# Designs tried in a protein design chat: miniprotein binders against q56y42. Part 19

Target 1, 350 residues: q56y42
Amino acid sequence: CSNNTSNITTFKPLKLPLFWPWQKVKMGPLSVSPMGFGTWAWGNQLLWGYQTSMDDQLQQAFELALENGINLFDTADSYGTGRLNGQSERLLGKFIKESQGLKGKQNEVVVATKFAAYPWRLTSGQFVNACRASLDRLQIDQLGIGQLHWSTASYAPLQELVLWDGLVQMYEKGLVRAVGVSNYGPQQLVKIHDYLKTRGVPLCSAQVQFSLLSMGKEQLEIKSICDELGIRLISYSPLGLGMLTGKYSSSKLPTGPRSLLFRQILPGLEPLLLALSEIAKKRGKTMPQVAINWCICKGTVPIPGIKSVRHVEDNLGALGWKLTNDEQLQLEYAAKESPKSMIQNIFQTR
Key: E = the ipSAE of ESMFold2; O = the ipSAE of OpenDDE; V2 = 0.75 times the mean of E and O plus 0.25 times the DockQ between their complexes.

## First folded at step 12 (miniprotein)

Design h5 (at its last look DockQ between E and O 0.91; V2 from the best seeds 0.84)
Fold by ESMFold2, look of step 12:
Structure h5 (fold): chain B 350 residues (1-350), chain A 98 residues (1-98)
Amino acid sequence: as target 1 above (350 residues)
Amino acid sequence: SPEEVLQKLDELFKEIQEALKRGDLEAVRELLLRLWELVYRILEEAREKGNPEAIELMERFFEIFLRLVEAWEYGDMEAFKRLLDELKELAQEIKRAL
């Protein structure tokens, strides 16, 4: 029995959280929200049309995420194009510093960044210096997670060992609270886990493309290894570049630069899109919210992108509820009936 | 031999363009990794010989290549084709500097 007069005249209404503190998940020594946000679009002029006039909107979106309990933000030292190289990290750091909700609590935000395995990063000291450069761009004292962006094992196995030593040194020097990897397949994931374990360094996360469009044999193997070894899987591209939103179909193909990829994949997705639509209608949710919730129900932490306040509002609706086991099975069966899956990053290993 | 390596580079660009033309995205993905690996081997040789001009050009190549990888992940095939053309032109500059 709520009393609108007491809430307005004497007492501000309390905002209930989208999820309770005990619903946060462990990533090694870290406690993170069950969904995070990715910042790939921040500073990307070539693919996303970034302009500095968008910064206020991005900042408002960041603050909305914080107000709703999100504490995980993923970036990379390579995010930003041309002269804006590193701009994603600079923007995230600016927003953290300027946030009034974080005054005295900046360390409660878990910043995850990624360090590119450039061919000129050939010593552990060079890799540590990349981490220091990221901290400088972010204007923070310590990362939550320092991640190796991809494995070099297939072409430069000696470089990879050096980069692994670099991760150890980042941790030992207090530059990161934990380390992670991105685009690692089952074999390399086990190897780096064993390597870091013997050195007392927490491998907290493995970031890969994982979604209802990217749940094939290898993705399931990676997830199984993560579950067994206590590594949290971070799901990137949880909406399949928008293919899981319901905006497009075989009869409503996109125009513009992504149309070739969508034409190859969308015609086979009708069973999955129908299952998403049916569940979304039943639950009073949107198809994106169902797709993201599925990732959460599988024990992964999805990181949809931040582009606008409206995108954050929409994605936050994936929190606060769970698909039933039957609904999860329905989606998984429909995904298996679809003949195509998402393309993988070229550096994704087996 | 250096001539064989440079010839492989030209062949890889051609193979990538042909695979893209026929819509074979998995082939494109595999060929892109082979292109990265080949240029990495050329870079190792340039370091051993002490060829700073070639090294600088290859560092630019790898930077642009990562933009190509991003266009790939995003599915922007128009940006992908433009960046592939930039890499192809830069590969000719690298060959002249070797």
Scores: ipSAE 0.811, ipTM 0.923, lowest interface PAE 1.1, mean pLDDT 89
Fold by OpenDDE base, look of step 12:
Structure h5 (fold): chain B 350 residues (1-350), chain A 98 residues (1-98)
Amino acid sequence: as target 1 above (350 residues)
Amino acid sequence: SPEEVLQKLDELFKEIQEALKRGDLEAVRELLLRLWELVYRILEEAREKGNPEAIELMERFFEIFLRLVEAWEYGDMEAFKRLLDELKELAQEIKRAL
């Protein structure tokens, strides 16, 4: 009696996509997910306590994001502490290669890296070499988006022109599919856009701090310029370092390294935290998911940080739905009642 | 003069520490940019004069300064203070190499 054990092919239930292909966001020549992920924590020993023993959990988090149709991953050549400089790019490159179970999805990955404006990058050739070094760490032939990490206009305007020419040369050499900037203010954003346009290079993205804690006059002006010029705004810190998570309040301040900053901002956030909580409850969502969904509704691409599978799962819940205009206005009104905004990057230009 | 540069460095570190004590985070941000700008100019002058020791020290200063910027952006004020102290020590080494 030959027991034919019928291989019951367990049909994995077709998980409905969190977003449809027509909901992908155009970013120059690229099509990206409505949300990306930031990899700043990868290799950061000083502030995150990165250890190489965490690489497996970071890989699982990356793969989960990719499985759910996330294809935008933001990194920088300066990410990674000390001897681990460039570790974020090395890990991202490794995970892209090793994601063999995700055949076809690998080719959809858009790597967006940021090249630091180091004081020793004095020639366009040196800046192009920084792009090549990122490609080597990532183990890929072409970047999705090469970004200037900050403007040097305030202290080294001659270096800035060299770095802009470096972006042109990266694009012309095919080392990047598109170019972007980070930490540019309204005036400097127009200048680089015009500089690149005269050279046939489209500026595809501007990465700035944009959230319910960072939606002041300057951020709204940057957004308006981006909309006019066809630039996609990438929103970093969409959760305001965790202030928008509901984990903390005026009565429940964080202990440790962030306590001072949080103590200064949280007491004025009660209206915003209340509005986030009410909308979250009404929608059956978390406060972080509402805060990220707001960034998407404003026409930005938020890039929350990946630290674990749980963070990916939580952030993926921001997709597949949309805040109403009234809910957006309620959040924006409550955000304007806050007397204090988030701190800005030191290199953020006007 | 080298002495004027040295004095300006000490003044900026003092002003940053005073701004931190009063919790004036916007003043800290502005003063950090001024510190970057000042050390950048010192680096340009050291390159023109051909001072390789000062150049190496200032390159290290900028690497640590970017970690300070990360600590600032992430609101880790303990790491920020430690890195600021490290930059202050390294600034004294730069001063001795000029």
Scores: ipSAE 0.833, ipTM 0.931, lowest interface PAE 0.7, mean pLDDT 92
ESMFold2 (binder alone), look of step 12: mean pLDDT 81; pTM 0.755

Design h6 (at its last look DockQ between E and O 0.92; V2 from the best seeds 0.86)
Fold by ESMFold2, look of step 12:
Structure h6 (fold): chain B 350 residues (1-350), chain A 98 residues (1-98)
Amino acid sequence: as target 1 above (350 residues)
Amino acid sequence: SPEEVLQKLDELFKEIQEALKRGDFEAVRELLLRLWELVYRILEEAREKGNPEAIELMERFFEIFLRLVEAFEYGDMEAFKRLLDELKELAQEIKRAL
């Protein structure tokens, strides 16, 4: 495809292995860019201030990501508030269909969606039908990755086995190229891996909150299991929901609706924020770019939010370079000196 | 009994509000899961009895609850408080339909 607009992100030819977008990584049978984008904000009026007047800007941001080699986009059937239920999937499907850069190549986009474990999804057939509904909203014939949004093991173990069988059926019917899970803890992750393996269905991905603010014992155990079993970890909230951007500090606290959360966590982050700032300055990068690059260095695929052209431009700067081992250790030691970390999803299991 | 379930539901809402006031977000996280689990059990019973009005209200409850969980994770405590109040109001409608 040909674009008349100048390339905002300049690719540098690879002389040695780096995180260039064309250096895809394996995720089961799929090849994905080293970073993807999340679409949580698409259709979310309550937390993200979504308005339909933003759709053109979102489409431009999507096109910029594609032009720069990003092929992984993560959504969910629960994304979109109120009457905009499912809107995130509808927008993504619209942008894929209307993209001139994808003309004849729509299959190269890897769509990952998630199916909420609603209490009324009680049969494998209902779960398969949820997948078909997602395909209809997306206007595509096959998902890249169909994911359980969370485990029901801690409160409804019988529902969980039914949903696991639903993943098997989705795979066997060819509705998804691969299956994954989100918010699974170490023990439950091993269990579903073994369950799917005996049924000929490889578990390709596990999506959890993983960042310099979410790398405690349990999250590191999940990563270790993923590495051992050949499961790709997808890192959500790689910027700690804004804590790692450098916009705020202990001396510059926010006054908005998120102020209580920031006051609980941010004062203990001074060593980490200093380390991020020093490395960012040394490398000619931003603090968000360093934090995202760290996730990639750990062998995960981070999915920061896709909200605007400017945000995509900034996040693309996390690619094409690597933190040194010493820089990674510096960040990790600084993070461990934090007295608090991000709170995990309420459904994350053991 | 229905009275015991009602008392547990009211107690959980109060515990969540108290934990939020003191800034104990880990306690809020655990209490939210307990609230989800309790309402899940109530829904199972409503299905067994064939109470379609209660089932509809509870499905709406769970959809709003997911928005509450998202507000909590994002850290928007003003949205969290508003959604918690919506859930409390809906819980009263559910009690009347049971």
Scores: ipSAE 0.839, ipTM 0.929, lowest interface PAE 0.9, mean pLDDT 89
Fold by OpenDDE base, look of step 12:
Structure h6 (fold): chain B 350 residues (1-350), chain A 98 residues (1-98)
Amino acid sequence: as target 1 above (350 residues)
Amino acid sequence: SPEEVLQKLDELFKEIQEALKRGDFEAVRELLLRLWELVYRILEEAREKGNPEAIELMERFFEIFLRLVEAFEYGDMEAFKRLLDELKELAQEIKRAL
């Protein structure tokens, strides 16, 4: 009696996609998920306590994001502490290669890296070499988006022109599919856009701090310019360093090294935290999911940081739904009642 | 003069520490940019003069300075203070190499 054990092919239930292909966001020639992920924590020993023993959990978090249709991953050549400089790019490159179980999805990954405006990058050739070094760490032949990490206009305007020409050369050499900038203010954003346009290079993205804690006059002006010029705004820190998570309040201050900053901002955030909590409860969502969904509703691509599978799972819950206009206005009204905004990057230009 | 540069560096480090003590984070942000700009100019002059020791020290200064900026943006004021102290020490080494 030959017991034919019928291989019950367990049909993995077709998980409905969190977003449809037509909900992908155009970013120059690229099509990206409505949300990306940032990798700043990868290799950061000093502030995050990165250890190489965390690489497996970071890989699982990356793979979970990729499985759910996230294809935008933001990094920088300066990410990684000390001897781990460039570790974020090395890990991202490793995880892209090793994600073999995700056949086909690997080719959809858009790597967006940021090249630091180091004081020793004095020639366009040196800046192009920085792009090549990122490609080597990432183990890929072409970047999705090459970004200038900050403007040098305030202190080294001659260097800035060299770095802009470096972006042109990266694009012309096919080392990047698109170019972007980070920490550009309204005036400097127009200048680089015009500079690149005259050279046949489209500026595809502007990465700035944009959240319910960073939606002041300047951020709204940057957003308006981006909309006019066809530039996609990438929103970093969409959770305001965790102030928008509901983990902390005026009555529940964080302990440890961030306590001073949080103690100064949290007491003024009560109206915003209340509005986030109420909408979150009404929607059956978390406060982080509401805060990220707001960034998407404003027409930005938020890039929350990946630190674990749990963070990916929570952030993925920001997709597949939309805040109403009234809920957006309620959040924006409550945000305007907050007397303090987030600290901006030191290199953020006007 | 070298002495004026030295004095301006010491003043900026003092002002950053005072702004941090009062919790004036916007003043800290502005002063950090001024410190970057000042050391950048010193680096330009050191390159023009061909001072390789000062150049190497300042390149290391800028690498640590970017970690200071990350600590500031992250709001880790303990890491910020440690890195600021490291930059103050390195600034004294730069001063001796000029």
Scores: ipSAE 0.843, ipTM 0.935, lowest interface PAE 0.7, mean pLDDT 92
ESMFold2 (binder alone), look of step 12: mean pLDDT 81; pTM 0.769

## First folded at step 13 (miniprotein)

Design i1 (at its last look DockQ between E and O 0.81; V2 from the best seeds 0.85)
Fold by ESMFold2, fold request of step 14:
Structure i1 (fold): chain B 350 residues (1-350), chain A 98 residues (1-98)
Amino acid sequence: as target 1 above (350 residues)
Amino acid sequence: SPEEVLQKLDELFKEIQEALKRGDLEAVRELLLRLWELVYRILEEAREKGNPEAIELIERFFEIFLRLVEAFEYGDMEAFKLLLDELKELAQEIKRAL
């Protein structure tokens, strides 16, 4: 039974090349949809208020994404809080296994997970075992992408070399189709690329915070290196963790536990928010759809979160069309005039 | 020296709390990395000397530290403050185990 509805949940092909979900892009040896989805919220009671009663809606959201041609899903072995440690991977694996749309096609889903650089992961064998544990939670035999979640170069450079060898071993043992990194700065990205290249291991992706609020000099340098080396940039937090949605503004700030973050950044964003709003109105789109489409236009693969069916419906509207070059420049100029940007992950290296 | 590292740990928690109080989120980001850098040096010494009690406490410290980093990234300052207090208490336990 298909989830075909009249609420524009199914995209129609056009005669011209656009960002339709079936127009896959290369990520090393893989072909992925132009947008994927992230699963940070799955099992996270602390920050996202996860309850197991939400699982049916999360499953429906997953099915909607899949039915509309999305094949990239990003998770991590650290996703899930307290007794729900690893719950994000367990939920994704369950949804893949139970999916009617994947009957006979489960291997077409590209699962990307991330292995935390926990201080007790001291040997390459321990890192390989983390990958096997992820495969067990996911109930699959092979990952699309096994990613090192962050670099230890700033505090434990010898551990990092062990973790790099672990990525090589994961690939050699057939546990992953490709490897990636997350939160790597430009210098460390070149170093791991060279390390893996001499060992014949495909570094297919670099995942960093990249958005209209995170496109400073260092993030653009990472993007340039990715383009030169054939690495696909995966954009996390493409909506600035809610700042690019239009829900809040300098005159309508949140009052909850996130108010400090919004108060620090949002008042400087009015030109960008107006540009997003103007383009959204002109194109008959939402501000989130414009912000995500911009990431795709830059040659990245954004991974907005799956939280509900309605959020997935909206985010799917980022596909099937393309911002003009003038619209992209308008957004970029407005973003560069902002006195504030998102704070980078503490582990992002040089 | 070990005594200097432990004193710097206490000072660093104070600096993080003061930076948060004044709303300097970039300073908090930099101080959080310095906090883990210092705790990681303590972990290395605990491994060298064969101190399993300290090692276990520091591993627990990192599990909570990772949640603190996630709360910071998400912008949930209530969760951040609660986790920071928990880490401060663990730091005192680590000091006693050394």
Scores: ipSAE 0.881, ipTM 0.945, lowest interface PAE 0.7, mean pLDDT 90
Fold by OpenDDE base, fold request of step 14:
Structure i1 (fold): chain B 350 residues (1-350), chain A 98 residues (1-98)
Amino acid sequence: as target 1 above (350 residues)
Amino acid sequence: SPEEVLQKLDELFKEIQEALKRGDLEAVRELLLRLWELVYRILEEAREKGNPEAIELIERFFEIFLRLVEAFEYGDMEAFKLLLDELKELAQEIKRAL
């Protein structure tokens, strides 16, 4: 009796790509996914409760993003608490290196890191050394985007010039493929763009808080300037710290340390939460997916945080579809009816 | 005077605590920037005077201050209060080193 063990080749169903190659977004010389992921939580013990026992789950979440064609990952050299300083970059570098899905495609990953404007970074050489230290933690030879994390213009305008020269030198040395900024307002964004342009360095990105809770006059002006100057806006906090998820409302406030902030913003957010819920239901999507898709529709690249496989899976559902112009206008109208917006970064310039 | 700078430092910590008690988060944001700017000037003066002990304490102050900013932006007011108290203690050490 010859036991013919039929090798049932389990056809893994061909997962259709969430987006096509022509839907990739230009960011200077780079081509990125319509959405990226942020890694701020990685190494944050104090606020997120990071533990090294979570690294395997974070790796799985990262790999799920890569498998779905995400190639933009945002980090910073200042991420990670105390002894875990730089842990976000270390983990990202580890996961890029260990990801089997990237075999032969590691160079398709765009790492965007942010270099802190620390008060002890007094020379352009020290700022270039910060870039080298990030490359060492990431275990890569070249960054996708080197970003200045904030402007020092308000308190140390001489330091800011040194940091800008540091960005020029990073680019000229080939340590970064492109340069970007974070927390720049309209006026300061024009100044750095012009400064870099005169030196043959293209400013490719501006990272600001941009969401349905952060779409004020200033954010719209930054977006307009970015469109005019060929700068790609990167939208951090696209979910408004979770306020745009529908998890919380005026009738369902969070308990604990975050309750104060949420009690200030959630009251009067009902029109926006309703519009998000109605559109989500109509489209067969979640409220987070609608809120992220809005950022994409506005021509920004949102960078929601990587926290778990489940959150990555939900956020990936923001891809492969588009809000109509009418749905965008409905959300924007409802957002304008909200009496309160998100608090901006303390270093956000004008 | 060094004494006037130190008095302004105590005043800013008090004003931040008062703004936080009122729930005026925009006032807290503005006061945090003023605190950063003030301590940056103290660092410049400490560098000019060649005070390495004060410089080290102030650099540590900025490292903790960035965590305070993260707590503020995340809206964790418990972590924010703890870090603010740590910064107040460190500010007293800086005062003694100046």
Scores: ipSAE 0.866, ipTM 0.942, lowest interface PAE 0.7, mean pLDDT 93
ESMFold2, look of step 13: ipSAE 0.863; ipTM 0.938
ESMFold2 (binder alone), look of step 13: mean pLDDT 88; pTM 0.865
OpenDDE base, look of step 13: ipSAE 0.856; ipTM 0.938
ESMFold2, fold request of step 14: ipSAE 0.854, 0.877; ipTM 0.939, 0.945
ESMFold2 (binder alone), fold request of step 14: mean pLDDT 88, 88, 88; pTM 0.865, 0.875, 0.869
OpenDDE base, fold request of step 14: ipSAE 0.863, 0.865; ipTM 0.942, 0.942
ESMFold2, look of step 16: ipSAE 0.873; ipTM 0.944
ESMFold2 (binder alone), look of step 16: mean pLDDT 87; pTM 0.861
OpenDDE base, look of step 16: ipSAE 0.859; ipTM 0.940

Design i2 (at its last look DockQ between E and O 0.93; V2 from the best seeds 0.87)
Fold by OpenDDE base, look of step 13:
Structure i2 (fold): chain B 350 residues (1-350), chain A 98 residues (1-98)
Amino acid sequence: as target 1 above (350 residues)
Amino acid sequence: SPEEVLQKLDELFKEIQEALKRGDLEAVRELLLRLWELVYRILEEAREKGNPEAIELIERFFEIFLRLVEAFYYGDMEAFKLLLDELKELAQEIKRAL
């Protein structure tokens, strides 16, 4: 009785990174991942229930993002509540410094921070000092992208010019590799672009709310201007604060403090949620992955928020594939059938 | 007049609260911007007059106001109401310092 012990060579499936290779996207002089991560939740006790006991989980999420080729991280100097002001930048700086994967490659990470247009930032020098304070919290010598967080044009046009000169000085001093803006409308975006261009400073990015819930006439005009001027649009809230996830519907409204906003928008989203669900099922993807992939297909860089390894894994599933033009049009049609869109930022200019 | 500015501040807080009761979030958004613009003008006047107490209170108002904007954008209406009440109290302190 010859016992032929068949050596079952367990082929360990090469965990080919599920998304290798994907192409980096140009953002001025920078090359960034097609998706970045937003860090607004980091240090936010009031809205996210942040606790310092979560820092290890955030670090693991950051490392997993890096391991999968994500190199764009968005933050702001105003992120973090109360005594935790600037905590998002502190955590990001800690994680970059402690990262074993970044050993000798810390400069491959593109940190994009946003400097608040606080009413007490009256001089270009004070705004440059805000950049230095961000560099200190991040424990780095140079930012990837220094962003003006909002325009003051509607209420303080003289301050806006000072802040724009502050961006010029940050760039000239080498404190930032590139400059960007957030919450700029079409008219102010052209003005700052022209102002910076005459000073030899390239405007590399414009960060606006852009998603299947925020693709109105204004957002499409901003996108058109960005494409014409060689500005990369960064899309914040690509998931519409979770409305595009399929977790909630007209028949399954959230309870608690967010219920008002969701009750106003979700009942009209049925066509869009259906289209997302159908395409997701057809592609073997999740609804969030389809919604993020749409932002990428539109030529934007989405920055979904990260809270855990699971959120990173789920969002990474938006990469390594592309929606067809027909699938994009189906989603855009269904989005236009929705009677309500997301509320814009109060500082979003024209 | 300074009194008219202070009356306008109270009116804006009232209008925001009434817009919230109606569930008119777009009206709330517009009124929040008007509140920011009004308090910015009060800050400019306080700087011109050299009133350091009013300046400090108004700077604190803007810090809390940014949290109010975050709560509004996130749709956390409970946090929004709490922060709005804090801003109303601080607005009364600003009025006493002017």
Scores: ipSAE 0.822, ipTM 0.927, lowest interface PAE 0.8, mean pLDDT 91
Fold by ESMFold2, look of step 13:
Structure i2 (fold): chain B 350 residues (1-350), chain A 98 residues (1-98)
Amino acid sequence: as target 1 above (350 residues)
Amino acid sequence: SPEEVLQKLDELFKEIQEALKRGDLEAVRELLLRLWELVYRILEEAREKGNPEAIELIERFFEIFLRLVEAFYYGDMEAFKLLLDELKELAQEIKRAL
């Protein structure tokens, strides 16, 4: 039956999206939302306290992101602890399959996954098989982006060449629409770009820790190389693992298992936290929204984590506006006045 | 020699614990990579000798080690210490299987 057959009696105003389709960004052949979401917490019992009872809330958070135009979701074949190894990919695949908003449009979601450089992945065929296993866990036929999770150059340079050949084969076999890397420093990034280019494979993305707490000389050099070579930088940990949220400060230090990390970094961040708070108040935004928006303004695609519906609601507020150039400079100056920065992943190369 | 490599393994665990106790997180970061590389070399040797018991233990070591790396990055020092203890126990099993 039709209860809404008379539009003349009731006028329902149009709801405008948080961002328009032309605000999507190119990532090789892909058009992605200006922010994506990371799924590291999905299946992680150890660090994030994951329990299967949380799946309904995670699914609701995923649907909220989709409803607001987000199409980029980042996962990895190593996400999930213990018997839940690979659970992040399984959950993402399930949510894509079950989504009513994606009915007939499941291929519009850009799934980015990462293949761990495990020491037993020693042939290009083994690396291709890791991609096939990810596709099976996700229940999809093709990835948006297949990423090498870290470089082995620092300890196993011969393995790395095999993994690069695996990326070439994934692309040639049509298992991925685009190829990327994660945790590559400036020198290795240029090397893999050139290696793939001579084999007809564009390097479309580079994922590194990039934020107001991770924008030192090396990270800016990575960004500059990405800009020059047409590689889209994906920013992980855009909130400094919680240090840029405003929940804690030098006068309100956290307790619990993460207190050592916060005590070592947070007391030196007062200029940056003040600048974030001032801009957030002026713009009617939250400090996380300002920090994420800064990453977007720098031309990167940040991927904050999906932890709850509430966190997704807040992070979506980073969209639909831009910091002015003066506000960006204010934040960057304040970050330079902060004596500490985040520690890089152990595998990030030079 | 294999005995020297195994002694380096014990020393690296000690160095990581001492660096963490003094709060030197950058030192821990670099020591973790050195530990990863050392165990990678042990795995290469176990494969060359055809030692399936050692290979299985070392592969399990690397799976737990990746969790340790993640705990370190996230800053969860309770999880880090528990995983480090588990890796130390596995290291003794690996030494016996070699």
Scores: ipSAE 0.886, ipTM 0.950, lowest interface PAE 0.7, mean pLDDT 90
ESMFold2 (binder alone), look of step 13: mean pLDDT 87; pTM 0.855

